# Ledger of designs, part 8: VHH binders against Putative glutamine amidotransferase MTH_191

Target 1, 304 residues: Putative glutamine amidotransferase MTH_191, of Methanothermobacter thermautotrophicus (o26293)
Amino acid sequence: CGIAGVVYKDGKLHSVGADMTRMLHALQHRGPDSAGFAIYGGLGLEENDYLLNIEVKDKPGLLDMVKETVELVSPIGSDEVIPSVENHIIYRCRITLESFSQLKPLIMDIDSIDDVIVLNGSHSFEMIKDVGSVLEIADRYDTWSKKGTHAIGHTRFSTESIVDRYHAHPFQSYIIPDITVVHNGQITNYWKIREPLERKGHIFETNNDTECIVHYVADKLASGYSLEEALEQSVKDMDGPFSYIVGTPQGVGIAKDQLGLRPGVMAENDEVFAVASEEVSLREVMDTSEVEQISPGEVRVYEI

## First folded at step 20 (VHH)

Design r5 (from p1 with S103E)
Fold by OpenDDE, look of step 20:
Structure r5 (fold): chain B 304 residues (1-304), chain A 119 residues (1-119)
Amino acid sequence: as target 1 above (304 residues)
Amino acid sequence: EVQLVESGGGLVQPGGSLRLSCAASGFTFSDYIMSWYRQAPGKGRELVAGISTGGNTDYADSVKGRFTISRDNAKNTLYLQMNSLRPEDTAVYYCVARIWTHEGYSQYWGQGTLVTVSS
């Protein structure tokens, strides 16, 4: 798997969709699998508006059921259907909620529908994750034209895990607003990490260790930790080979396991902060002379 | 005007106890994550304890089992009960309010209260 993140330091809108596409493509060494994006800062939603991404099996009447379920809680403003592979569609709709706390329950309600999976709900970023090559997905969702301040992304190789949209990165937690994680690796003490979170009332939707990471980080943030502090603590608490990148509305952070078993590199100049699994990814957005290797156990964070 | 006012600091002997208080005003206290930070001489600021809006607590490893963070939303007050104090706990303690939104986070810091642990 390959992971990448990029932040423009000026806080202005840039072509981060294109940047991330190039970064991820550089990491894609194998055939089509899955890829995902979290593009922050460019969605431009109104206050209390959210964008839902929903995978729906291409079955007669199913999309209508989804819409009806959503409309019980919120009117649908705008929506679109994106054709996808494997007899599924991606349904996107803009909704309005009274509070952020309403989002997770709504997602759960929609998820209860057979052959329907909510990929995410967000306000400050656009989630794009699908099956296929990075370029195919980029074309399908027109990531090339997506603007933002920062983004994280993931490309998966077919040899590692189940290839589907639901398990594709990024993963999101709804403990705090609009936090995402892309992950390269495995948390070997997964249950040790998950159980305390569940005792605190956090609801897991999968057994994917990446979901555990995002919930862990979100929980730390919700408990008073800064992003950097949360990542540092995760390196101490989590076992196994891993590198992961976190996206928040504020910025991007990367954490590397204590032994440095998964790769991670960083480059930074006056304009851009970038992190990735491999240097070739960083070369897509800046000069190679600026690239440095992240040390084992090290975290790097940049917040706008 | 947002205000965080710490109190309860002072000189204490090793093994002693102190209770810090932070009185908050100027914002909706119950919506914010509250935490205590400290800064020892020559060191950076570090998180000591945090309490979520829902009341979940977390502690730095160095203070776990000795310190207890609590909040009273009705009084807009944050507390830190510090037991079994050690010389290494000597620092300026800051009350911090933080909220995460779709736009990032906002935070407020108190002026701090000095805790000196010395024989």
Scores: ipSAE 0.900, ipTM 0.962, lowest interface PAE 0.5, mean pLDDT 94
Fold by OpenDDE, fold request of step 21:
Structure r5 (fold): chain B 304 residues (1-304), chain A 119 residues (1-119)
Amino acid sequence: as target 1 above (304 residues)
Amino acid sequence: EVQLVESGGGLVQPGGSLRLSCAASGFTFSDYIMSWYRQAPGKGRELVAGISTGGNTDYADSVKGRFTISRDNAKNTLYLQMNSLRPEDTAVYYCVARIWTHEGYSQYWGQGTLVTVSS
């Protein structure tokens, strides 16, 4: 799979949706695929508002059930149905919660409905992940027009694992607000990482190692680590071939395994910080003369 | 005004114990992640211990089993119990408050308290 991230250093709104689309498209070598985006800074929600993305099987009355479940906790301010592939739709709705701590329980309640999967809930970024080519997804969700300060993205090859919306990256943790991860690789000591997190009370929804990564990083941040420190610690604690990119409302970071078994590159100038699994992705937003290899075990972080 | 005031630092012999305190004011203490950082002479700043809002703790490998971080939200106070102190623990210790929000994070730093471990 391919991963990418981009940050505009000035903290202003830019065409990061278009940039990330081009970056991911450059990484797409096969099809059919899945792809996903976390676009930060452009959603423009009011305080205490969140955007839910929910996969719903196209069955009569099921969407109504989802809405009813949501309305038990929050009124629905606005919503839309996005047609998708297969017999599923993506339902997006704007909700208002009294506190961030209410978000995960609501998500769990919705997830309990058969043939319904919550993809995410967020405030400071827009999650876009679906089945199809990068360009198809970009057109479907109009990622080309999405503005933001920074973004991360992922494209998954069909030959690597299950290609669906739920398993598509980014993964989000709700330990802290609006943290996401895109991942290329495998954590071989998965259970050694997961078990301590579960003992701390963190709830896992999947057995995907990417979820473990985002929970790990979020837990470190929630315990006092900076983003850079959290990533450095992850490189020490996690085994296996991996490269991953993390997004927060503050910025983007990349971590590479100790042996450098999975690729990672970085480029930056006065305007942009960019990271990716391959140089061709960075070339979409920067001059090739600015690209450098990330060393094994190295992390790179940029916060606005 | 936000204030973090560290106390309890001083000179101690190797193998000795010391308890640091950090008195916080000017913000909602219970909403913040609290941590201790330290900076030894000629070295960079490093995390020593952290405690989440929920009470989960984490420690640097160098202090695990020797240091204990705790918080009293009713008193707006952070503590660091340091046992079995070593010369390499000599540093200025800083109390840090941090909160992650949808806009990123905000943080406050104390002025620090000096801990010297020497024979």
Scores: ipSAE 0.913, ipTM 0.967, lowest interface PAE 0.4, mean pLDDT 95
Fold by ESMFold2, fold request of step 21:
Structure r5 (fold): chain B 304 residues (1-304), chain A 119 residues (1-119)
Amino acid sequence: as target 1 above (304 residues)
Amino acid sequence: EVQLVESGGGLVQPGGSLRLSCAASGFTFSDYIMSWYRQAPGKGRELVAGISTGGNTDYADSVKGRFTISRDNAKNTLYLQMNSLRPEDTAVYYCVARIWTHEGYSQYWGQGTLVTVSS
């Protein structure tokens, strides 16, 4: 598994979709894969608008049922159907909500439809995640043309289940708007982290380590921590070899476990900050000999 | 205009108690995550305690069991009850408001109130 992040310091739109595609492709190995992107800053949605991403089995009448469910809450402003594998489509639609708190309940209502799974809903970033190689997914969603200010991404070197798009990275929170996480490694004290979060009312949809990380970070942010402080506390609380990247509307954060057993590198010039699991990935967005290893227990936050 | 005004600081002997207050105005208080930070002489600022919009609390390890954060949304006021005070608690205490939006976050800091714990 590989993770990567890129941030343009000037806060203007750049070809981050192309950048992330090249970075993830450089991390890729042979075999069945999955990949995911969170691309920030380029959606240009109006205030109170959200983009929903919905996996729908390709069968008669089902997409119409999904649209009817959405339309009970919001008119559909624009939409798109993207053909996918295993007789599924990805339905994407723009909606308008009165408040952020309406988003998760709507997602739950749509999820109650058989053969329908909401992959995400968001405002400031575009989520792209699917099964396939990085290049197959890039062609399917046209990641090459996506612009933004920053992006994070993940690629997995093998896939046990084709039907498990929902468990692909990135993961996001619905408590803190537009926070995403990609992760490599393992949290060996997973249940010690999860149990207190469930007691506070966090709802876990999976047993995935990355979902646990995003809930933890969102909980700390919601409890008054800064992003850097939340990441610092995670390094103290979580055990096992891990590296993760958090995306926010303002930038990225990175964290590495106290032992620092997983490789991770970063580099920075006047224009760009980049982070990746391997140097070959960084070199896709920077031609530099000044690559820095991420230190054991290190936390770094870059905000535009 | 956003304003956060701390009060309740002062000189107290070790083992004593103080209650800090933070009066907030210029924003919808119930929408904001509230916290207390402190800065001891010669040190950086550190989080002491936080309270979410829904009332969930979190505490720094150094103050767990001794300090209690609370909020009164009807009065737009944040509180910190500090018990069993130690000389190491001597610091300027800051009230902080944060809100996370789709554009990122905004934060506001008060001017601070000095707490001195000594004989």
Scores: ipSAE 0.588, ipTM 0.855, lowest interface PAE 2.0, mean pLDDT 89
Fold by OpenDDE, fold request of step 21:
Structure r5 (fold): chain B 304 residues (1-304), chain A 119 residues (1-119)
Amino acid sequence: as target 1 above (304 residues)
Amino acid sequence: EVQLVESGGGLVQPGGSLRLSCAASGFTFSDYIMSWYRQAPGKGRELVAGISTGGNTDYADSVKGRFTISRDNAKNTLYLQMNSLRPEDTAVYYCVARIWTHEGYSQYWGQGTLVTVSS
C-alpha cells in the first residue's frame, strides 16, 4: 500500500484535496483498491459541531433508525447521502455536542445498529474513505475541490489485507481531538502494544494494528509527549515492518521502523512539507531536487 | 495571568531523594495535561514524566521505577517524587501544562528549578 502527507507551512487554505489525490494516484499500481483521505483545516465547522460519516446498508428504514439514534443526543443540522458501492450508502450529518467526551459514546451507540458502521466523527478534518480507485473515490466525494492546510492519505492494493470501508485508512482515535493515522506495514508485537493501552481504559473497535498505532500515539500525546517524541517512542516500542503517517490539527508526522523495512521519503521547501512511501508521490507537489530518503528508525514532523 | 512556579530543587547526593512541586494559576488546571521536562547541560529538553487529565501516568525509560508524578487538582499543584537520584539526573526541571483541542494544542512552561546530583 501507499501512504502520503502534505502540509502547507503558511497555515492558509490550499487545494490539498487535489494534491493528495495526485499524490495517492501516483502510488496506485495495481487493480481495485481502497483509498482514504484526512483533509484538515477546510471544514469550517462552528464550535462544538462535528461531522459524522456513517456507512449504512441500503435497506428500508435503516437510515431512519440511524437518524433517530443520533437525535437522541444531538439535533441534526445538515445531512447528505452519498451513493456508494455494494448496496451501501455513506450518510454524512452535522451534529452539535456539549463536549468532545460525548462523541465516542454516540459513535458506539450508532455502531450497535446492525448493518451500520460509523466511519468517524470529526471537527477539524474531513474523512473520505471508500472502495474503488483513487480517482473514482475522488470524483465520488469531489475530493478535487476540497481545501485545507494539510492532509494525509492512503491507497490499498486488493492483494493485501481485507478491502472494505471499515478497515480502510485513515484510522482515528478519540483519546484526543482529531488525530488520524495511515499505515504501511505490520506490527508484529501487536499484543504487547495493545494490552497496556487497554489497561489504561482505551477501547479498541478492531483488531487492526493501525488502530493500535493511532491509540498509542494519542495516548502518548495525552500523557504529555510531543508529536515527535511520541513517534520516536513508537519506533522503539513497536516491532515489525512499518511506516506510518500521523495527522493532527497541528500538522503531520512520519515514522519509519528501526530496520527501514518499509519505504519513506520526505521533501521540504519554503512553502510545503511532504512525506510519502515513494518519491513519485512527492513529485506531484514539489520539485524532486528537494527529496530526501528517511533513514531507518527516523521520524519527521512538521507542525504549523 | 498564567503562572507555573516550580520549587523543591537543590543539591542532593547520589541515592538521595527530592520532591518537586509546581504551583499553577491563571488557567483551569484540571483540564490540562501536566508533565515534567528536564534539560541537562549541553543536552536538549526531554520529557521525564506526564500525567493525563484522567490520571494516567507515563515515564521516560531512564526514570521508570524511581520517579513518581502526581497531581492535586484541588490545590492546582503538580508533584514529582524523585528517588534513587543519579548524577545523570542533574538538570533544570520544568513544569509544563498542555491541552489538545480541535485547533491543535496550547501549552505553558514554568521557569524551571535546578536539580544537582553530586557527591
Scores: ipSAE 0.913, ipTM 0.968, lowest interface PAE 0.4, mean pLDDT 95

Design r5 (from p1 with S103E)
Fold by ESMFold2, fold request of step 21:
Structure r5 (fold): chain B 304 residues (1-304), chain A 119 residues (1-119)
Amino acid sequence: as target 1 above (304 residues)
Amino acid sequence: EVQLVESGGGLVQPGGSLRLSCAASGFTFSDYIMSWYRQAPGKGRELVAGISTGGNTDYADSVKGRFTISRDNAKNTLYLQMNSLRPEDTAVYYCVARIWTHEGYSQYWGQGTLVTVSS
């Protein structure tokens, strides 16, 4: 697996979709598997608007059921259907909610429909994840044209013929708005991390260790930690070889386990901060000889 | 404008107790994550305790079991009950309010109240 992140320091809109596409493509050395993007800053929604991103099996009447469920809570603004593989479509729609707290309950209602899975709902970032090569996904969703202030992304390989888009990275938590994680490695004590979160009443939808990471960080933020403090604490609490990148509306955070066994590099110039699993990926968005290895136990936060 | 005013600091002997208060105004108190930070002489600021909008608490290891954070949303007030005080707890204590939005977070810091633990 490979992970990458890019942040433009001036806080203006740049072609981060194209940047991330090139960075992930450089990390994808073998046949198709999956890729995912979280692209921040370019969505341009009005204050209480959200973009829902819904996987729907391609069968008669099912999309209409999804729309009816959404319309019990909000009129549908603009919407879009993106054909995907394996007999599925991706339905995207803009909705308006009175508060953020209504988002997760709506997602759960939509998820209760058989053969329907909400991939995410968000305000400040666009989630793109699917099966296939990086370039296939980039063409399917036109990541090349997506603008923003920063992005994170993930790519991996698999031998299985059936794919699960929901379990692809990035993962999102709804404990706080618009937080995402991409991860490389394993959290070997994830059940010990998960148990206290469940005791606080947080609901896990998967057994994936990356979901554990994003909920942990979100919970720390919701409990008064800064992002840097949350990441520092995660390095102390979590076991196993891991590197992860957190996306927030303000920027990115990076954490690496105490042993430092996973590869990772970062670099910075006057315009851009970038991080990636391998240097070849960094060089897609930056040309510098001052590439820095991410140190064992290192936490780095870059906020605009 | 957001205001956070700490009170209740002072001189106390080791093993003693103090209760800090933070009066908040200029925002909807129940929407904010509240926390206490402290800064000992010559050191950086460190998190002491936090309390979520839903009342869930988290504590630094050094104070767990001795300090209790609480909030009274009707009075717009944050509290820190400090028991079994040690000389190492000597610091300026700050009230901090944070809110996480689609733009990230915003935070506000009080002026601080001095706690001195000395014989």
Scores: ipSAE 0.556, ipTM 0.843, lowest interface PAE 2.1, mean pLDDT 89
Fold by ESMFold2, fold request of step 21:
Structure r5 (fold): chain B 304 residues (1-304), chain A 119 residues (1-119)
Amino acid sequence: as target 1 above (304 residues)
Amino acid sequence: EVQLVESGGGLVQPGGSLRLSCAASGFTFSDYIMSWYRQAPGKGRELVAGISTGGNTDYADSVKGRFTISRDNAKNTLYLQMNSLRPEDTAVYYCVARIWTHEGYSQYWGQGTLVTVSS
């Protein structure tokens, strides 16, 4: 598996979709599995608008049920259907909510429909995740044309027989708006991290350790930590060989376990900060001899 | 205009107690995450305690079991009860308000109140 991030320092729209596509493709070594993107800053939604991203089995009447469920809460603005593989479509629609707190309950209502899975809902970033190779997904969603200020991404190679879109990275938490995580490695004490979060009443949808990371960071932010402080605390609390990148509307953060057993590199110039699992990925967006290794236990935050 | 005004600081002997208050105005207090930070002479600011909009609390390891954060949303006031004070607790204590939005988060800092723990 491989992770990558890119941030443009001027806070303006750049071709981050193309950048991330090249970075992830450089990390991909075997046949199709999955890839995912969180592309920040390019959606241009109005203050109370959200983009829903919904996997729907391609069968008569089902999409109409999804639309009817959404319309109980919000009129549907612009929408689109993206054909995908394995007899599914991806339905995307713009909605308007009175507050962020209405988003997760709506997602849960839509998820209650058989053969329908909400992949995410968001305001400041576009999530693209699917099964297939990086290039197949890039063509399906036209990631090459997507603009933004920053992006994070993940690609996975596996011989496992079970893959699906929902469990691909990035993972998102709804404890606070628009936070995402991509992760490489494993959190060997994730149950110790998860139990306090569940005791506070936070709901876990999966047993994936990346979901544990994104909820942990979001909870610390909601408890008064800065992003850097939350990441620093995570390195103290979490065990195992891991590296992760968190995306927020303001930028990215990176964290690496205390033992530092997984490779990770970063670099920056006057225009761009970039981070990746491997140098070959970094070099897709920068050519520099000043590549930094991410040190054991290191945390780095870059905000626009 | 957003204002955060700390009070309750002063000189106290080791083992003593103080209660800090932060009076807030200019925003909807109950919508904000509230926290206390401190800065000892010659050092950076550090988180002491935080309290979420829903009342969940978190504490730095150095103060767990000795300090208690609380909020009174009806009075727009944040509190820090500080017990078993030690000389290393000597610092300027700041009230901080944060709210997370679709643009990230916004924050406001008070001017601080000095706590000195010495014989």
Scores: ipSAE 0.509, ipTM 0.826, lowest interface PAE 2.5, mean pLDDT 89

